# Ledger of designs, part 9: VH-VL binders against Peroxisomal protein 2

Target 1, 213 residues: Peroxisomal protein 2, of Schizosaccharomyces pombe (o74758)
Amino acid sequence: MTHNTMLQRFNGLLEPTHLYIVSVVAYSACNRPDKISGIAKEAMEHVGPSIYPKLREALVKSSPLVGFPRTINSLREMTTNIPPPFPDEFARAADADIDTGKRGKIYFEKTYGKVTQRVLRSMQSSSLDLANIALDYAYGKVLSFNEVVSPLETSLMIIAALVPQDVNPQLRGHLKGALNHGATKEQVMSARNIALEISKECGIQFKGDIETL
Key: E = the ipSAE of ESMFold2; O = the ipSAE of OpenDDE; V2 = 0.75 times the mean of E and O plus 0.25 times the DockQ between their complexes.

## First folded at step 4 (VH-VL)

Design k27 (from k1 with heavy chain G102D; framework fv_cosibelimab)
Fold by ESMFold2-Fast, scan of step 4:
Structure k27 (fold): chain C 213 residues (1-213), chain A 119 residues (1-119), chain B 112 residues (1-112)
Amino acid sequence: as target 1 above (213 residues)
Amino acid sequence: EVQLVQSGAEVKKPGSSVKVSCKASGGTFSSYAISWVRQAPGQGLEWMGVIIPIFGTADYAQKFQGRVTITADESTSTAYMELSSLRSEDTAVYYCARDLWDEDAFDIWGQGTLVTVSS
Amino acid sequence: NFMLTQPHSVSESPGKTVTISCTRSSGSIDSNYVQWYQQRPGSAPTTVIYEDNQRPSGVPDRFSGSIDSSSNSASLTISGLKTEDEADYYCQSYDSSNYHVVFGGGTKLTVL
């Protein structure tokens, strides 16, 4: 019966805050909410109580990618087993007077850079409604909100959410997109490799090799 | 390793059509696109169009609109380019290329298929 | 769509450096990535530079790409020229307005 902390298990791959963000989101994407509270407890012991709102926000931001049911279960396990050190705030109330659709477009354009129009055109050709929902809801309301979790941290979270789902086309775009949001190649590959190890632990079966930079 | 293998050379009469295949070996191609590029003898590279199978989308160069159709069969990892109403000016080597559409890069090229249009 | 203009030919001696330009006729060269392909006689093209300045694995570091916004052009630079570098070189970019890949006319490099 040996106990390894997440920090010991993934030693040196990411700084602690980033490691914990990647870890909770990867387990949530694997539908292992039972792992979340232990990681949150370790994170608070190592980083301090300020990590808690960031983990909650990372899980919230993963919801368009992971889905509401898995996100709800992960948040519930976290909050019932590890009481929040601070009252929950409706952080996105700050968006009341913000054009979140425009903010989402700017975020999407920064993510994809020069290939933005090609990615958008491809999505629109399959469904105009899905493209609009992705830009207005996923990117606009959720992913581009930066008050609690930074664009860099959001990029690492997105990688953690996509790896367990075996969705290489989207993963490829977001590995490169993370660089556009200020991540280093080392941070991107570490987030990808941590999520891949967590996915294997959780029994996720992949059709082939997982995308890389 | 993924490679693109194209069908063999074709000799066609004016007014007919040709269908060239491009098979990705070593895996499926759902996570990338296939572009078609031709090169007339002694001339430069000319883009014809692209298929992005995951989104079911195809885009064509205006010059070939109405004459070219690009399709893909994901179950066999094979892309096709069909060019109709052939003219002698269509004599060229036709290449397929793996198009990393979200990276704006062509990283793997087929060996080329010579299509000769002669009466 | 826009056009990409390259010199028809360039020549240089072994061991020296050559630069091939690729000028965009309208819109900014910075708006879309530029790629460079090498085509030796009788062969399919191969990628030597992608995303303006990145090298694929296996391409020597003597190949480099750059963007010059002031001249609205991209450049491929090959240092330490070797005889095996003799080939046609094509630049390529993307026209987002028309969903169209655009190739330059090609440059024949002669190593003498």
Scores: ipSAE 0.345, ipTM 0.712, lowest interface PAE 4.1, mean pLDDT 90

Design k28 (framework fv_cosibelimab; at its last look DockQ between E and O 0.04; V2 from the best seeds 0.00; counts 0 for: pae O 8.7 > 2, placed apart)
Fold by ESMFold2-Fast, scan of step 4:
Structure k28 (fold): chain C 213 residues (1-213), chain A 120 residues (1-120), chain B 112 residues (1-112)
Amino acid sequence: as target 1 above (213 residues)
Amino acid sequence: EVQLVQSGAEVKKPGSSVKVSCKASGGTFSSYAISWVRQAPGQGLEWMGVIIPIFGTANYAQKFQGRVTITADESTSTAYMELSSLRSEDTAVYYCARDLWFGEDAFDIWGQGTLVTVSS
Amino acid sequence: NFMLTQPHSVSESPGKTVTISCTRSSGSIDSNYVQWYQQRPGSAPTTVIYEDNQRPSGVPDRFSGSIDSSSNSASLTISGLKTEDEADYYCQSYDSSNYHVVFGGGTKLTVL
């Protein structure tokens, strides 16, 4: 059968490590865990075994956006079919004495820049609890932890998680936010376009055009 | 392309209410906020409020709190601004504008405006 | 709320450069983005600059925005002035403390 690798399919759009992070998260967000193990295998063949914990961490970091059920299924598929080259570690044990709520707030402020207060107040207007959970849990515990996956890689992962969900307001914020975390305009647009092509392959129907930078 | 199309001009009596509509063409109405801005004859732009459909919330300028209501109907891709207890000072062109508050702080598309005349 | 102060009017000849200032009365101009809108007689406003210095598609490079923290001001600069640039120009920012969009008073640009 004619079969394109992810590298061949998305030739030149992102460096291999970034491409594989975007790809596994986009398929996970599309509820296609069956695609994950093949991509992880290709990733290890092309970039080496050190990519494995990065893919695992990218999926973990996507969980506040994608949801636990899809994340659990994607991680299970990956670890069951592709044996981990290294023992898993509780990397966030490093946070034992860290004020993760403050770290999350700083990360959120860096992501949104000058629109931070407007975004925060709008979220608080609909639910104070959700706004606090987003800052303390999603940003604090999960997204702002950067020891395994960098802020740049995290930003590309977030784009991949949001594109399949057809959530343009949040996607718009994170396209801009990725620039604030060191991504180039080209990297941002590539991550968005890769996730969009994967979404279309997976049969995701969009209500309109997907946000662009 | 998204275009904002507003309802036609209105002439109202003092003490009455006016409801102006703003219809978005093309299907991502709930993906952004809609702000309402008015302009009295020969005067500057004055912000009235915003509706953020994804949160089901609206925020209003202090000056208009209690007599302005901004709503949205996603099924028709239409936002509404209702202003009650009209005074002659409310004579103005009323604009809706697409508000890219989530990720961008900008009004990128404006409606054509609706002239509301309050005469006694 | 803070106020945004613009000159009431500015005039310049075709082909020249004009700069319109927008000064914030309290708090730093850098705290919130500044937008610029162009409004011709009988028309709705259109955006010429957003987020301090970004141009929407279709707006020529002759339009630029800048921030001067030392004067607590934003500026709209229009180079190579054309007669069609004649319009009212409004700056706009956001007051985070009061959850309020703030507009400047507007500047009437006359191209001679």
Scores: ipSAE 0.579, ipTM 0.813, lowest interface PAE 2.4, mean pLDDT 91
Fold by ESMFold2, look of step 5:
Structure k28 (fold): chain C 213 residues (1-213), chain A 120 residues (1-120), chain B 112 residues (1-112)
Amino acid sequence: as target 1 above (213 residues)
Amino acid sequence: EVQLVQSGAEVKKPGSSVKVSCKASGGTFSSYAISWVRQAPGQGLEWMGVIIPIFGTANYAQKFQGRVTITADESTSTAYMELSSLRSEDTAVYYCARDLWFGEDAFDIWGQGTLVTVSS
Amino acid sequence: NFMLTQPHSVSESPGKTVTISCTRSSGSIDSNYVQWYQQRPGSAPTTVIYEDNQRPSGVPDRFSGSIDSSSNSASLTISGLKTEDEADYYCQSYDSSNYHVVFGGGTKLTVL
């Protein structure tokens, strides 16, 4: 039997950069850091070494969704098994000079559009503190930073992080949110289906069907 | 297939209370909101309130605040609506409906309706 | 906080096109999605349009929804009208200021 690359396995579903972002994040969310270095090596060979900082940033951006422990292990796997092609830099250094809370609010509102207040109210009804942390930290400091991974790429990454976690309410919002950030319906469905296939490979058992557009 | 199955018709006297059940079958309802909507004879649809079972929180239309209580029992996948201090004007068909919460605000599944008649 | 106003009734002949309006009294119609429900006598409502202009599977493409920001209204349009389309139609939206669902008053469609 022939083992196919990620590019061959998911041929034509996403352009290569998006495919690799979705793949590393999906495996990270499945707690499979052992898969990360192989994917990163393939990505560097096919796209070039410039994709390495993108994959690192995609994993960093996934941390509020995937959780820090799995994200740490995924980043260590990549760094330990692949010599970094460039020195690491503090990409968010300029954030000290801007209002990241406002940036996060704008990003949150773009993501959810007409249902922004309904989503916010739902989080607040459980915990005001959680809602504030999500808006100020997850959206403000992490997700709304766009200089390395674009809003479109971030939306595909979010889908990849959520599918393995079996969290249909949040996934539903971000499937639609990806369209609001400029993804096509085809890109959204491809990201979802790739993450779903990776989840099944990793032995994730779902309680029911996974949301779709 | 997910269905919402409601309790049977009831006849009540003025001043009493009624509690209507709405059971989700063939799936989970805990990740979705359940709204209650009533329709008096010959009249339009009137939203009464909603519960989001995973949070256990309810929100009520102003008209019914203080008279309606909406609850859910996750272990039985059942939502309940209780309306107190019944009047003849409360005679209506009461529907439960599933709301696609978190990014959607459309009702996609409706219960069959429960007729509540308030008469002396 | 706001009301959705529909005509009480509309009528039209088979094969023709009918449009049912839904006007929002305050705030912008664009602030929240608009849904449309069909209710035949003795039945629970069913969704014919969601999220302004989307059709659920099984709803014919002769049903369409639209938003007109200038008149602050939504519209349900049924082309190629059939006698089976005779029903009550309700628009519905969400009031973000008080987190309430708002229904229009309903429109009785008669196909003659």
Scores: ipSAE 0.248, ipTM 0.704, lowest interface PAE 4.6, mean pLDDT 90
Fold by OpenDDE, look of step 5:
Structure k28 (fold): chain C 213 residues (1-213), chain A 120 residues (1-120), chain B 112 residues (1-112)
Amino acid sequence: as target 1 above (213 residues)
Amino acid sequence: EVQLVQSGAEVKKPGSSVKVSCKASGGTFSSYAISWVRQAPGQGLEWMGVIIPIFGTANYAQKFQGRVTITADESTSTAYMELSSLRSEDTAVYYCARDLWFGEDAFDIWGQGTLVTVSS
Amino acid sequence: NFMLTQPHSVSESPGKTVTISCTRSSGSIDSNYVQWYQQRPGSAPTTVIYEDNQRPSGVPDRFSGSIDSSSNSASLTISGLKTEDEADYYCQSYDSSNYHVVFGGGTKLTVL
């Protein structure tokens, strides 16, 4: 499905900005950095230059989920082929003055709601180290940062990152978690379905059905 | 009050098709899932399939694959279930039910049921 | 795929407590995905217990749900049994692998 077709299909269900965020992250997750620059260009033409920082940050935020190598390649492709309309800034400079661990915990709790302790215990039971790193780094330093990409947008991006990886256990939590961050059912499902379409386009093979709301 | 109102009773011959409607009134339609559940006389509840109107895609129980078609018309807030190649065993009360899709994951609203009788 | 097994019938006197079991054949039962429906003769089913053993508005607190992981079963308990509780009761869950709805066979509750 072409991007224009997706825009038409999900018009009114997902904002163009969110669609582009979901798209670039989904392609990144599929290890298709070659698709990123074209999508980014289209996004800038359709939404405006202000979307560029959001796309960049969305890719950055996806790194704990998608992996640094794919993220690096995606960002390189984007920045090499599309000159940034704004100077690159260290957006997280102010984080030096706050307790990002606490911020991460709050974000984590908001994401998982009533099942927070269950999720945490499950992670801890597998590896205390991984649980700690996930909470302090992934959630604390990366995902909970909301100055450029909002929590809602972050949730949609997370869905986009997870769908191509065929990780239903994690996807389940974040589909519901997105609602806790203010996403509508339509937005959540749109993000999911867009990511699924992109995954299929990229030749991703799934073990079975993909988790849904 | 949100209600699901189904079409009236049907009497059909074996081999024919039946299409039952389920109209939602008094609330939202597109954001929910509509399932169809049937109940043969003196028997239990049997899930047939589900549709999410906003996406227009349906999922069917394996037993009914190829024989059932579930559709939805958002403009009229109406869901449809069409069952083809009817058999005597298809004689049942057919219910539509709303699934909240989120949270409760329960059928919170049911139609009144539609009796479909298949007889020679 | 899994099946939900219920007893065909249960009976008890008014004022007493009755429990209806629902056993999942495979996979772990999860209260978050178990619902109970009451169906009186000639009527459509109504929800009495839903996700995480919660009661919908209007359902009396005489109705409660529980999970027994050791037996991989859910239970509907009705305390202070009333004549009006006489009905068929169905447990329901979802198969997460294909999102199919799974119903138990139903239990006929007779109030003696």
Scores: ipSAE 0.014, ipTM 0.526, lowest interface PAE 8.7, mean pLDDT 91
ESMFold2 (binder alone), look of step 5: mean pLDDT 90; pTM 0.924

Design k29 (framework fv_cosibelimab)
Fold by ESMFold2-Fast, scan of step 4:
Structure k29 (fold): chain C 213 residues (1-213), chain A 120 residues (1-120), chain B 112 residues (1-112)
Amino acid sequence: as target 1 above (213 residues)
Amino acid sequence: EVQLVQSGAEVKKPGSSVKVSCKASGGTFSSYAISWVRQAPGQGLEWMGVIIPIFGTADYAQKFQGRVTITADESTSTAYMELSSLRSEDTAVYYCARDLWGEYDAFDIWGQGTLVTVSS
Amino acid sequence: NFMLTQPHSVSESPGKTVTISCTRSSGSIDSNYVQWYQQRPGSAPTTVIYEDNQRPSGVPDRFSGSIDSSSNSASLTISGLKTEDEADYYCQSYDSSNYHVVFGGGTKLTVL
């Protein structure tokens, strides 16, 4: 009736861990850091303290898409109001001996499938530096790191980050990409619809209809 | 069924620019790439570039880099090719075509062509 | 980067068979698929062969494509020539280094 919890509001659309990941990232992308701590508190009450590092990691992974300022504010809101249940770790220290550029390229290729080379070449023709930054840092260092948040969870997070930004071409690619990373069609559409409802709540104006599968 | 319909013929002066449109009717515009190909009178086919609306990205033949811009407006299902700094040798019929590279290699649907004449 | 070279013109009588070649200047012809387009005067091109040897729906089986690795060439063969086959024919491939489109120079087929 009142939708006083995220579980109540979006009942049955995603399992709780996925719902909370999508929710915190969507609000962060809407520049509503004030919503983050309440959702993190609900998540810990329902799932337990193990959800905390996953929410933190999902926000970190959203940063190439959402931007550092909104990500920093969302993380600050979460950690200030909900003290971490475990000490923070530099999880990406595990990458010291890993070719993250190669890992990023593999992740990118899995995301785009048959159109990978054309997407890559198109990006390179617009800016070689942006293409290299996207592959080596966004995909290599950030998005393809899977020790805390899985590829499936990362795909749902990406959808939540893109919907509020009204960027249909990129959203379309990542709706399809989520399927390539193991998400079901139902999970993809649920993540998209949850992020869309959060965007509307936050007053986001869209130029037209939002992309679908 | 998808059909590509292009804007009408244009006459331009040297040094000006031209913008040709290519409207997709039927089907989902974002689900395919659009290539632009030109043909000077009595000459062969020359590829200019491609746009992939699903990713918002475009790529261009080296010869046209810096002079050509290909864009897409998904709200109107229309792709555009703008060529600047026109010269008499840019007189040609300009075609848009659906480019299926990556799915199966083919241009399966072609626009009817737009004649652009550059004269002083 | 490479070029695709076609003969400027070929001619043959109705009912006979004609073959149009498309030779790649560098790199293997096997590196990328070859497509063939037919263009009649005043008309946009239409696809007669894609991916070396595949026919689109509606294209007669008189049209066939083949690859000859030894001559580094693709060929379009049209058997049982009809007057309506008179047109310009273009081969096309993709450059695997940048995925840019490369067209052959075109061949004018005359059916006499």
Scores: ipSAE 0.000, ipTM 0.449, lowest interface PAE 12.0, mean pLDDT 87

Design k3 (from c9 with heavy chain V50Y N59D; framework fv_cosibelimab)
Fold by ESMFold2-Fast, scan of step 4:
Structure k3 (fold): chain C 213 residues (1-213), chain A 119 residues (1-119), chain B 112 residues (1-112)
Amino acid sequence: as target 1 above (213 residues)
Amino acid sequence: EVQLVQSGAEVKKPGSSVKVSCKASGGTFSSYAISWVRQAPGQGLEWMGYIIPIFGTADYAQKFQGRVTITADESTSTAYMELSSLRSEDTAVYYCARDLWGEDAFDIWGQGTLVTVSS
Amino acid sequence: NFMLTQPHSVSESPGKTVTISCTRSSGSIDSNYVQWYQQRPGSAPTTVIYEDNQRPSGVPDRFSGSIDSSSNSASLTISGLKTEDEADYYCQSYDSSNYHVVFGGGTKLTVL
């Protein structure tokens, strides 16, 4: 008898911790919270219980991209079906004396490098409020917080969140941005391809080809 | 492979307007910025403006502000450059070029459209 | 806007190395990426270097790009010069303060 684990399905594409982060976020972005607990259970069996807080954090970090409703449902599925091995912590309490808006702008600049001002101008020309919310909330409070998952892991998570949404302009920026945060080309393409296969499984319909490096 | 195919040569009178098209084929149109660049006979390349179709964002070189309008029709994967109040010095080959958004580079160029402004 | 200044023309013999400079008039050359385009007579431009020093697929290793912060310039270097390299070369960058693409004036390369 053959059991088809995530490790078997995507053998060799990413190391286990990265694979599980990409997988839970991709299913969450596809609105398949019912898949989350099985993946989290497999992750704990193969990596150990320390992966549980990382999967929770990856889902939290996906919330500005995926949305609160899908994120809440994915977190509920995980926590109700698999008792947390450690008490939950308000990890972002560490930010009490940090200028998170400034940290977010630095993170944004690192992501986009020399084209930062062009990307910012494009957002601002459509909505000053949305640009400010993106920098202060999404980047400042959420994505630039690195105490639970690394900037590299965050970059792979962002790719997994964007692929199912069929948003090539944003995906393109974050494929390149992942390299700026220390990912290899192989890691970036693996995260993209894993999320694409999960999207196809979940019935996501794409208007055209999905961006590559 | 992605190609940019431009409309044919135009002959226009001074004071009129010209609208040049640039049709993308073989790839996703809205994912990229499309720039317009002109070249007068024997002269260098001169940037006119760009559009990022997904955002509806267009920016123009100061020299052309008020005379140039760049638009995009996602349903036909076509970008347009309209230049009004034509003068004889607007005689040039007009190119569209794909700008990889976030990379600040032109990777695919159209074949060019000769616009001649004469009386 | 800032200006990008190139020499009007350069000339060199086959097999030799030629370097074309592109100098930024204000602000740092490092602030924005520099691209290089090759244009043969009667043809549209084609990219030979992007993002300061990257080569598109199909462009020979003989073409390289570099940045020199001390002279505030970018350079295109062509080694092992061939007759088919004879063309006009344009540098290009982006003025993020004014949201403008900036081209250099172009350099005519003659292979004698």
Scores: ipSAE 0.150, ipTM 0.663, lowest interface PAE 5.4, mean pLDDT 89

Design k30 (framework fv_cosibelimab)
Fold by ESMFold2-Fast, scan of step 4:
Structure k30 (fold): chain C 213 residues (1-213), chain A 120 residues (1-120), chain B 112 residues (1-112)
Amino acid sequence: as target 1 above (213 residues)
Amino acid sequence: EVQLVQSGAEVKKPGSSVKVSCKASGGTFSSYAISWVRQAPGQGLEWMGVIIPIFGTANYAQKFQGRVTITADESTSTAYMELSSLRSEDTAVYYCARDYLWGEDAFDIWGQGTLVTVSS
Amino acid sequence: NFMLTQPHSVSESPGKTVTISCTRSSGSIDSNYVQWYQQRPGSAPTTVIYEDNQRPSGVPDRFSGSIDSSSNSASLTISGLKTEDEADYYCQSYDSSNYHVVFGGGTKLTVL
């Protein structure tokens, strides 16, 4: 409804790179792919063209949480309307001889700390296959790959992906998990609040209050 | 602040069942698990089980498996503990407690307790 | 399953320091967080320590928690004892091999 930049709208809440990562993922999770290209253009003008592959990677990393259809649509809007400044590369080709399941388990354990087994057992009690897919695919292949976006950036992305979906139990775990990956409490709450404001703009209706630290 | 408010005291006959409620006020219900803990007169704390509403999952201490059922109604932010085949040994104060599944293993908020007396 | 063992009772004078131990019978005490609860007669328990050594808002810094891996135990230490500290204290941990909460037997603290 306004032509304010994301930097003006969320002034001082996050460093620009983090703000743009949170913003594109939050809109993608809201199924508003039409917002992505404008944000990517602003990001490139403010941060420089090297932000583009980070935004692409953040959207890719959100796919286990947001889903392939919304992620595909968001990436298509970005690449169609804003020409990529660099050729795309299959960054995960670097994983050819890596035990990504082990890497994912380590990442999952760092995220949840001493409550790792409680979270894992809780998921397994509902479905062994889903728990294995979450660890081997989501964490192993996707979220624990850190060559393009850092673990801290990944944590902020996860918060942005979860807020619009009204999934408070998972959100709570990842608010704490972001701290374990080096985010400050201020960064965590800013990512949560930015994603909440975007969710409200997009007409997302919530069952109740959104989880906080 | 979040409070857990339990239903009032019950007097039951042996062989009957009791259903105790635990209503959460002031916070998000679905982000937490709710555990049930009992305490017989003059005895220690004994964990009975937990409900994790978001997964539709309940888990019970072996001693109570088959007699206890823990459920939750997210629309009313209320958890329930039903204990069947009551014996005099089930006379106790029953507590609900909020359990941090996703971060802390602490019970940070406790209900006030419900005295269940099983007598003829 | 494992057990958590506490002394049945401890006593100490006002102003002194008391330590209550909680020993794990099997597996490492470091494998899971230890919490401590205070219960006064006629009242529900309240948390005084969570995640081994953290204090909830409103709990005085006289209360502290620690882990000793060599003795496989956790400890609750209360310094500057006050008469209002008189209560039953329970340690609690989680058995990660199953979805099971474990309580210690409880320690009655008397401040004489």
Scores: ipSAE 0.284, ipTM 0.681, lowest interface PAE 4.4, mean pLDDT 89

Design k31 (framework fv_cosibelimab)
Fold by ESMFold2-Fast, scan of step 4:
Structure k31 (fold): chain C 213 residues (1-213), chain A 120 residues (1-120), chain B 112 residues (1-112)
Amino acid sequence: as target 1 above (213 residues)
Amino acid sequence: EVQLVQSGAEVKKPGSSVKVSCKASGGTFSSYAISWVRQAPGQGLEWMGVIIPIFGTADYAQKFQGRVTITADESTSTAYMELSSLRSEDTAVYYCARDSYWGEDAFDIWGQGTLVTVSS
Amino acid sequence: NFMLTQPHSVSESPGKTVTISCTRSSGSIDSNYVQWYQQRPGSAPTTVIYEDNQRPSGVPDRFSGSIDSSSNSASLTISGLKTEDEADYYCQSYDSSNYHVVFGGGTKLTVL
């Protein structure tokens, strides 16, 4: 049978705030920005208007993984169709006196644990510039900023961003990385399964099985 | 119970290459790294390299860089070690071994070994 | 890079205690865990100690591991020595500076 709401469709898999974060990012990664405004409206009705900045931030944080074009389109659909309940703020202005490169490296090390240096070396062997961009901008400026969404919420968002892209090596690392940021195995598998069902709905074709814990 | 099963013994000529397989049964590679370790007759254990399937990456001991390639096929839960430009000194038993990439590099499961003989 | 140095051979009578050392040539022995492997002739190695002093299921409690920072060495101690303990023993650690697994040269234990 069909379900009208995301809460009904994915009943009991994640608490509502986490479900809505995973859902908007998964649809954005599928290039289905048209789905996002309905989810944002439902989220505000069930959680309250404070969810809106979190959904916007989750989409922003997905941009290094999903890409700017899909992220811009998703944010545009959300903000045009569901007026923001509060004025937008440049939240990352809080970083003005912060060494974000160092913060990003600490976040990266916590994510990958013992294998951090092997992952770093692998990226550097392919491109020194990409490795530096990943650490200084993706992890430093974007993913390690935790004022609006937590490290746990960020980890669930990353899973939702990666599942639709059929990138098992990166997905495997971030499934384990989510546990290092305080997610339970149940939360990790729920985020993965919700993103997988959304991917199937959106017509994403996978080359093989999608990674699990 | 996870078991590592390696391909059978090989006899190769100098200058050729050999590709040894290591299949995991009862589990997958995603939570583990697979290392390759060799042992020449009457000699000690020598680490050759490791593949970390979750990153799609391999690392090699300096001595073997340029001659060894370690790969994994996650759909079949099989790791491979290919050694090229074979010399008589490469005659050895080759082992695959599983370790946890999230902990210390401890080997909890070993394959049975594959004897590679390089002779003319 | 560093080396792990073991005695070539050790021997002891049944029922006694034997200790096999594993000395790190540079850097602190405490900076990485040490594992110990037992290899009987014609067989693959098996783990007897991991993470300095931990024992896998099925390994008797007469096997123990220890670290001595003052001599920069790890030790495998086997008490109540049995003839079945006769084997080659290898220590192993990790060099995080070059991403290498490092094995000791191995020690042949003879029980006479």
Scores: ipSAE 0.006, ipTM 0.447, lowest interface PAE 11.7, mean pLDDT 87

